# Ledger of designs, part 67: miniprotein binders against q56419

Target 1, 326 residues: q56419
Amino acid sequence: MEGRTLEEVQEEVFKRHGVLVPKKELEDLAKALEEAGLLLTEKVEARLKEEEEKLKRERPMRLAGLSYPEGEREARAFLEAFRASYPGEGEEARVLLMPHLEPSRVPEVYGAALAALEKTPPPERIYLVGVAHRPLKEKAAALPVPFQTPFGPALPDLPALQALDALLPFELFNTPLAFREEHSLELPLFFLKGRFPEARVLPLLVARRSPELGEALKVVLRDFPGLLVLAVDLSHVGPRFGDTPLTRTLAEEARRRDLGFLERLAEGEPEAALAFLGANPTRIDGVEVVASLLPLLRERKGKVLAHRLDLEAPTLSAVGAGTLVL

## First folded at step 22 (miniprotein)

Design x_8
Fold by OpenDDE base, fold request of step 23:
Structure x_8 (fold): chain B 326 residues (1-326), chain A 104 residues (1-104)
Amino acid sequence: as target 1 above (326 residues)
Amino acid sequence: SMEERIRELAEELAKLAQELAELAGEGTDPDELKKKLEEFIKVFLELYELDREKDNPEADYWLQMTIELVWEFMNAFREGDVEDAVELLMYIAEAAERLAEALD
């Protein structure tokens, strides 16, 4: 490498992005790795293997006590508080786009989702389509096991999952470990299970756009009707994501992209929504999900209920979140 | 070309991530771990500073994944979750490798 020191690179990054990665943090990290012991890699591998075996039976809560309460009573109070944070009324949803960002960052956006769910008849099943924040072996994946929630387990719809798998050109049940820590399913599922305790769930992750997934789901939905939920965030801007610190101009662009995307979806024009983003310079999270589900989104008209661009002050970065009903 | 440079950095990052994951398991000298970590961060920051090419959506996807995973890696350490940090190194290695492959 071009002979630059770490310090020189850090200075350049600081100048460009206004964020400094402290050298001390690296030292602390190295020390922590050392103190963790001689067999840390083997221990991690063994843990992963054990966790993979457990995931054949159930997906435990990972964010209980952190992002939401573990106890059912407290969890219900949590839902009520989030619903109260949105002053508006919802609409009946056949398709719900909602965030998967940390709930405390965008409470009114989750509140809007709850408002929509109040107007939605209880579905027999929920197709919950999240975003993979870990590498998948295939373009999409499913985990056909119960997901634990404070409201009891969300049970998989095995017949519908099997029907979906049979229509896909790849193995749907791949990369189970990607589901272990995946918050794009866990966080939305908390709200969904709290509202619809009897609904079965199809937990799906999308890594890359799969037109085959949308076509397959369209067929499956005929025999297995249900609520489609897109658990996606919107723009990711600022130093955490490769931009300069958030400015008024950057925030306005992020909002423009987010709202322009959501509005076109609300008009039933998902292809126009994707085209509007182009190369997706503000890194809208849900683009691969929407691109996979085009057949299910076409000609569906709806309404944008909420939007927020939430600032993460320590990194001068921001993430967009929205709620859309169709 | 810029694409070639991104590929080279991605390959190097993948290698360093894998090496760090392995070193964490062998009770390596703290000084060696620190040095390797500094190299890893240096490569990452160089990759992070490069202008993203808009012409390869696959590469853009894996680059973004790599950046996000590295951020999670750094956070895991701040929180003292060393096991999670090592796990994240494995995912970084995979994502960076996929990035390099997307640019071949």
Scores: ipSAE 0.640, ipTM 0.870, lowest interface PAE 1.0, mean pLDDT 90
Fold by ESMFold2, fold request of step 23:
Structure x_8 (fold): chain B 326 residues (1-326), chain A 104 residues (1-104)
Amino acid sequence: as target 1 above (326 residues)
Amino acid sequence: SMEERIRELAEELAKLAQELAELAGEGTDPDELKKKLEEFIKVFLELYELDREKDNPEADYWLQMTIELVWEFMNAFREGDVEDAVELLMYIAEAAERLAEALD
C-alpha cells in the first residue's frame, strides 16, 4: 500500500469497514474554514483560555435542554420517568457502576441506577469517576469547583480532593479544559444530584490506568467515606470505533464481553474481569477505570441490575451500558 | 512492523492536524485547505484500517480517542461549528502524538 491515493485508501477502507468520507464534505469544510477568516485559530485559543479561567471557579451545565431538562421541576419529572423505566427494585450500593451514555438511549439502565440509589443511605460525598474524552496531562484529573445542575450546584469536597492530590505522584488539578464538555461526569451527576442533593462530589476523570489512583482513593475513602461511582460505558463496536459494520455476531460478542466483565466484577474479582477481556476486542470503556481502582473493587460482591447494547443505526455501531451494585 | 507503521501514521496525523489548525487561522486559500484536509483524511484512514489487535492498553486508549475525535471533528463541521472543528483538531493532534509516544 505504499503511496496510495486518497481514493485508493478510501476504497480499501470502505471494503473492510463500510466507512466513507465524501470528498464533497472535505470541499465544504475547506470553504467553511476559509470563510471564517483570519485569526480563526487565535479566536479559538482566546475562547479556550477564557473558558479555562471560568472553569477554575465553576463548571456550568452543557447538556441542559439537550440531554435533560434545564428547569428543576421538569428535571424531577425526568428522573421519575427514568425510574419508571426500570420496574425492579435496587439494592444498597457501596460502589455503583452506571453508564454515561445518552440517557434516552438506555433509559432502564439509568432507571436501575436510580433504584439502587433509593436503597442507598444518603452519602456525605460521592466519588464520581468518569472517563476522559479529551486528553489529560496526567493519567487522571479532578476539577475542584461546583458543577451546576438543575437541582442546584454540586459542591466539591475540597478536603477530600486535597487529600487525594497530596497522595498522588502527579498533578491532579492541571487539566480544567478536559471537564468543559465531559458528559461522563455531567450525565451521571444529574441523576446522582437529583437523588442526593446534599452530597458533596469529587469529580474525577481517568484517562489511562493508574494504580496510584486506586491506592490513594482507598486511603482517602477510609478517612472520607462516601459512595464510589464508576461512570463508565461498556462495549464500543462498529465503524465509529474502528470495526466492520455491526452484525448480529459482533453484537452477540459485545454482549458476552459486557456481561462477563460485569459478572466477574459482581463476584469481587476485578482482576479476573480484566483478564476475561484479554486485549479488550470490543473496547469496553470501563477497563481503565477498573484497572485504576482494583484495591476498591476486590472482594466486593454484588449484582448486575441492568444491561443494554444500544444500536446506533446511522453509524452501524453500538455501545453497551450497564448498572452494577457492589 | 505493524506498531512501527501505526507510530509513523500517528506522528504524521498529529503534524497534519496541527498544520490544519494553523492554516485555518491564516486565511489560506480553500484549494490549499482542501488539499491538506485530503492528506489528513488519507492518513487517518490508513491508521484507522490498522487499529485492530493491540495488547498495549495505553496505545489502545489513545488510538480509540483519536478515532472518536476524528468522527467528532467531521460532525462538528456538519453542524456548522467551525470553531469547534478547529478545537477538535488541536485535541486530535495531542491524542495522535500520545499514541505515537505510547508505541515508542
Scores: ipSAE 0.795, ipTM 0.903, lowest interface PAE 0.9, mean pLDDT 91
Fold by ESMFold2, fold request of step 23:
Structure x_8 (fold): chain B 326 residues (1-326), chain A 104 residues (1-104)
Amino acid sequence: as target 1 above (326 residues)
Amino acid sequence: SMEERIRELAEELAKLAQELAELAGEGTDPDELKKKLEEFIKVFLELYELDREKDNPEADYWLQMTIELVWEFMNAFREGDVEDAVELLMYIAEAAERLAEALD
């Protein structure tokens, strides 16, 4: 006899991680796939191809009416409510680290970002660096098109994007579909566009650390100055991410690692921040972005304005979010 | 070794994800689809339960994406969105292939 049955594997996973995938759900999925009929996969492939072509012209709102209001009036009231959820003062940012987690989960963390923007001179452009949640063909990507928001389109800074592309050892405009559902750009952009409606944007994604990206951005930022935004989340802990169910101990460790990471960044020591995490056992999202952007973070001192580790009861998991100004 | 086991499971997961996507497009009998889904979930759970040293950032990245994509796949299924589920199988196959390559 060779390997374990599905039942044996499920029992062992349930004991250790609290995760259960009932066979009834698999039966229901199989029936749903059959009921969808012939040509299902061809329809999906055709639709993705059409959406990829549309993304070469613009990136529409995907989260309006879900994560933030669709109408401009309501969207501005939403911004004001989020600012009010952070009762403190901000500080000027040349570099801003802010989350991309669902805004309603961490309102004061987004509010802290708004407070920082109040102290920040209007930039000509915003370098918005998010985290790819779909495979990229390269270590990083950009999408040089308008991103729709309730405040109007966020226009791309095409000259800066073209300069960046020219400096990289790979084609920067490489994976349009990866932007289709990418909330790490859309959610921060809502707040940024609402506060700086005239700023152009460089919408960038990092998949895997790219020292080349950081060196290229250092050059581009000199010629095209602007606000650098790291749109990243922090710890990811619990069964949704491969851990045991969230415990008080795991949550405290995640908080310690989040804050230790942010505090070392705030001291202008990004290499020390990465070293502090070691193997990154709590899966801080921002690690690949920080590792890419070392030349832009060294010797920049600043302040941590907010942090929260937000619990996901349905998945027995948690995600950390923070606001850092440099 | 643990890394060899993870690489083998990632290769198998990628293969099963592609086979599921193909079978769904062919109007396959629900019992055959269920069997393939059971194989897919079994391999995923075997991969998910393994503990590895996080000393390879490339592999760590792809493993984490694979885990999160499979959760999204199950959520799409629970919401009844079969087109999203098929799309997610395509991303799972790519992420799992990249995981296997990172451990090669």
Scores: ipSAE 0.807, ipTM 0.915, lowest interface PAE 0.9, mean pLDDT 91
Fold by OpenDDE base, look of step 22:
Structure x_8 (fold): chain B 326 residues (1-326), chain A 104 residues (1-104)
Amino acid sequence: as target 1 above (326 residues)
Amino acid sequence: SMEERIRELAEELAKLAQELAELAGEGTDPDELKKKLEEFIKVFLELYELDREKDNPEADYWLQMTIELVWEFMNAFREGDVEDAVELLMYIAEAAERLAEALD
C-alpha cells in the first residue's frame, strides 16, 4: 500500500462503494478478542475436531429457531404460510431449482418451490445439490449421515452415495466440516423434508465445476431414480460482493442476467445459459452447480415459476432468487 | 500487473489472518492484536477496492470466497461470537492462500 493510511483507504472505499468499516468496530473486535482469553485458537481447534467427530453420526440443525421453527407443529404452519405467499400453481418437477437464501427474504420464491412439490409425486430419494460457502478439499463433497430437521431426520441414501463415489475420480466423502453450518443444504432441506418425509437424501456440495459429477450422477440416476434439486441463489450485487451500492442500472442488469439464465435453463439449454453469463459479472451463485450438472439439464424443458431480487438495505446489496422446474 | 497485485495482497491477507488467529489464542497484548487487525483490514480494503479482471475463473472464485468470509468475520464480531470469528479467520487464511495459488 504505497504510503496510504488506513483512513485514506477507508475514505476511498467509502467514496467508491458507500461502505465504511468503522474504527469503533475494530476497537470492539480487539477488545472482544482480548476478553476471549488465552488459548482461543487451541480451543477452536479442539471444538472443530469434536464437531468433525459428531458429523460422523449426524448433522444437527443450526438454523432452527432462527430461520425456521424448531417445533414440528410450528414448522408445519411455517410451510403453509410460505406456500400461501405464492398465489400460483406449481408444476411437476423432475429437476427443481430453488433458492437457499434466508427464507424470510424471498418467501414467494420458496412458496413457488412448495407449489411445484405439491404437483410432484413423492420421490424415493432426493439429490440435494448445494453451494459450498466454505473451502472444500475437492470440487464436490457429500456427507453420508442423517440431517436433523423439525420433521425428523433426513436419512441418507447410502447405496446411491456409494455408487456415486465409485464413479468419481476423487473421494466424495471429504471436508465434513464444510457441511456443519452450510445453509445451502439446511434451508432447502427443511422444505423438502416437510413435503416428502419418507424420501432419502443425498446431500451434495459443489465448490468448483466438475463435469465428472454430472456424468456420474447421470449413471447413478438410472439405478437410483429420484428428484434432483439445485439449491442455488442467483445474482449477488452491491458492496457486500465488491460492487458500488445498488442502483437501478445494477438491479436491472442483475434481473436481466438472472432471468436470462433461468429462461435458457427452462428451454433445456444449460450451455447457452452459461454462455449467456460469460464472466458472470453479477456473480450468479449457481453457475458451478449448473456447469457440473450439464448432462442432467440438457434437453429438459420447464418453467420459471418465480424470481426476486431482494435488497439487503443495511449493505445496499441485493441477492437474486428463483424457482425453476424441469 | 493487476493479477500480481491481487496475488501479493492475497498472500499478505492470508498471513495476517493466520497471525490474528494465532494471536487470539495466546492472550496477546491488546495493542498488538489491534495493530494486526488494522493491518488485516487495510490489506482487505485494498484488495476489495481493486478492479477485478475476470479472466481467471479460479482466482475469481477464491476472491469472492475471501470477500464473503471477511464479511462473515466482521458480522461474527459484531454479534460477539469470538470463537466463530477465529474460525472464520482460519477459513479466510485458506481462501486467500488458494487465491494466491490460483494466480501463480
Scores: ipSAE 0.597, ipTM 0.854, lowest interface PAE 1.1, mean pLDDT 89

Design x_8
Fold by OpenDDE base, fold request of step 23:
Structure x_8 (fold): chain B 326 residues (1-326), chain A 104 residues (1-104)
Amino acid sequence: as target 1 above (326 residues)
Amino acid sequence: SMEERIRELAEELAKLAQELAELAGEGTDPDELKKKLEEFIKVFLELYELDREKDNPEADYWLQMTIELVWEFMNAFREGDVEDAVELLMYIAEAAERLAEALD
């Protein structure tokens, strides 16, 4: 910005958002870049190229040992503990909306998802629809390769993926690098693979709403029946997402929007759910996914099993998570 | 207009992100890196401040993406993952470019 100093901008941001990026942090960042040494860009470019080639064969775990255990035995214990965190019983799901937030933040919400999965007959395939947290070349994408999990690889349903691609007006198999670090698929897949080890998977990412995606999936589901999973979070509020620090008022608004959204989905009225959000001021994560899948969500009645607005204390921000069965 | 200002800031942010990614690779003077990083953060903070109106869904999407990626970028540094930080700069550049395009 011409005419303003960094300090002036920081002060203004602090006044408006209650957040200040410390000068020391910038110095630490600069030092870290310096210490990384020469040829970092070339190294990163080479790495990205290599990773893209690897993604033609498989998608490795990125969050194993961080968000969930890498070992199968420990992973099974992890699933059991998460299931235990939800005291209720589940219901059979034809459509499951579940979070992709860090599991430790909302254990009972994942527990509710597991409870629903316990009441769900093993599907032949799972349509796992996540949120793209990286730019996509198209409105949606798929990665038709095995996804690694502690329970073994989740194998793609290639025939169903090909059928879907054939019905879309764009190339479905785009932007493979967007899948490399995408937690919206990896985290839910851990739970899904643990419960349904033999199910094939269609790993899908949505960037922008596409009515064509929902219509295409509706057709594909006729020939390739399976469980539809919406791996989406709800409200994102606070400094991390462009708001002031979390207040009671902001939290109440986030909860209101989350629950209002989920309740309308539970009534089989996804258009009403979207309309209820309007401009989506609390930044519900799953809006583009829901908007893409309207044909699959209409007239399906279900139940909200769990909801939580979880505080991230270091950033004074909060993320909503929910579990819905249809 | 606010939209025009957001577009300008997005274009500048994209440029700075790309420049930072390039500088990180060539053994650049630490002082130059620091200066460029300060400029990047300054532009980001200004853009962040302008995130008030949600009247363009496409722009809102890319703005949110940009903000989230910048936070991830800062976190990557805190964790000492410099390679990820540089990768994130590339994504920030792309997201910011897409934001600017959404406002053209």
Scores: ipSAE 0.644, ipTM 0.871, lowest interface PAE 1.0, mean pLDDT 90
Fold by ESMFold2, fold request of step 23:
Structure x_8 (fold): chain B 326 residues (1-326), chain A 104 residues (1-104)
Amino acid sequence: as target 1 above (326 residues)
Amino acid sequence: SMEERIRELAEELAKLAQELAELAGEGTDPDELKKKLEEFIKVFLELYELDREKDNPEADYWLQMTIELVWEFMNAFREGDVEDAVELLMYIAEAAERLAEALD
């Protein structure tokens, strides 16, 4: 029972977090909604149904021309520039953790992933596990269709996907619309498809931790060996994510949490990595994926190749990204 | 408790997101829409300013999704994407419902 007005709540939020939602903006939105006319919501629902049907056939590029080039030649040059941003050598990966943050923000972190892929024998298939940024109907989902890239379509591994679906206590192919704009798959896939053009893909999303997914994947990977990729970001700190404005202290805590998490994963101790985060006060993105995939991460030792906490000056926020090979 | 207050705000946010989407589809007067938007933003800001006290990974997931979806909703408007804004209200309603459920 606060009893506060909107103005009072806004003042307190601004004072503590530096966030403002101007009343003029709300007025303009209300007018725009009215001007869009009667049945607006019915039109949106119809459009979503059409988009869902299209996604049952293929998943088109959504970030070409925004995050990476549309043309294949330019896309090749883009990959080479990113590899050059990381002058070190990689290591062979059975499991690769890489980011899904905008590539231009963390070029050496993506470059480290490319360095690892250079040392990795071409897999028959890639298990690409991202983080759902839209609600899923279940704890996890897949979309068994080609994903378009500048390097050609990434074809689904239908037999492996069907085997996975058969082992789960829920329908795996459950939320096509959640894949429509999912950058946690599209951005890493650009790099993976560019390096491994012949590999098939299992495009997977995790919403909430699912021990069942990890156990099922362990079985499927025995019969359908491939590269496991955790496409996750690390700390999310600052007002964009519910914090006070980024300070040196908050940034140092985020870096410490990111590196401690990655180091424990590199020791083959994923349960210890999760325990280290506790309530996850810096909102490391990858925790639900790691918690789902415990059986695939235990006892796999490896190396952290790169890390960056990238600052977002306009939002006074930051996001962490890393590259880990196991 | 703080957790009970977060649950109550999440329930209210979900209801307001759903009501706003319904009002947008009915040709509602802009002043009425503005009032509903102000209620929605007020509840969101009240939720946004609270810190969770208990270790609950499912609630953490839904809270973070809710926060990011509301900012996406505001940004879709700034980009002139009114239909996308309505779509995001539907996702906000679902995420906030799931947050409330995760807090029992």
Scores: ipSAE 0.778, ipTM 0.902, lowest interface PAE 1.0, mean pLDDT 91

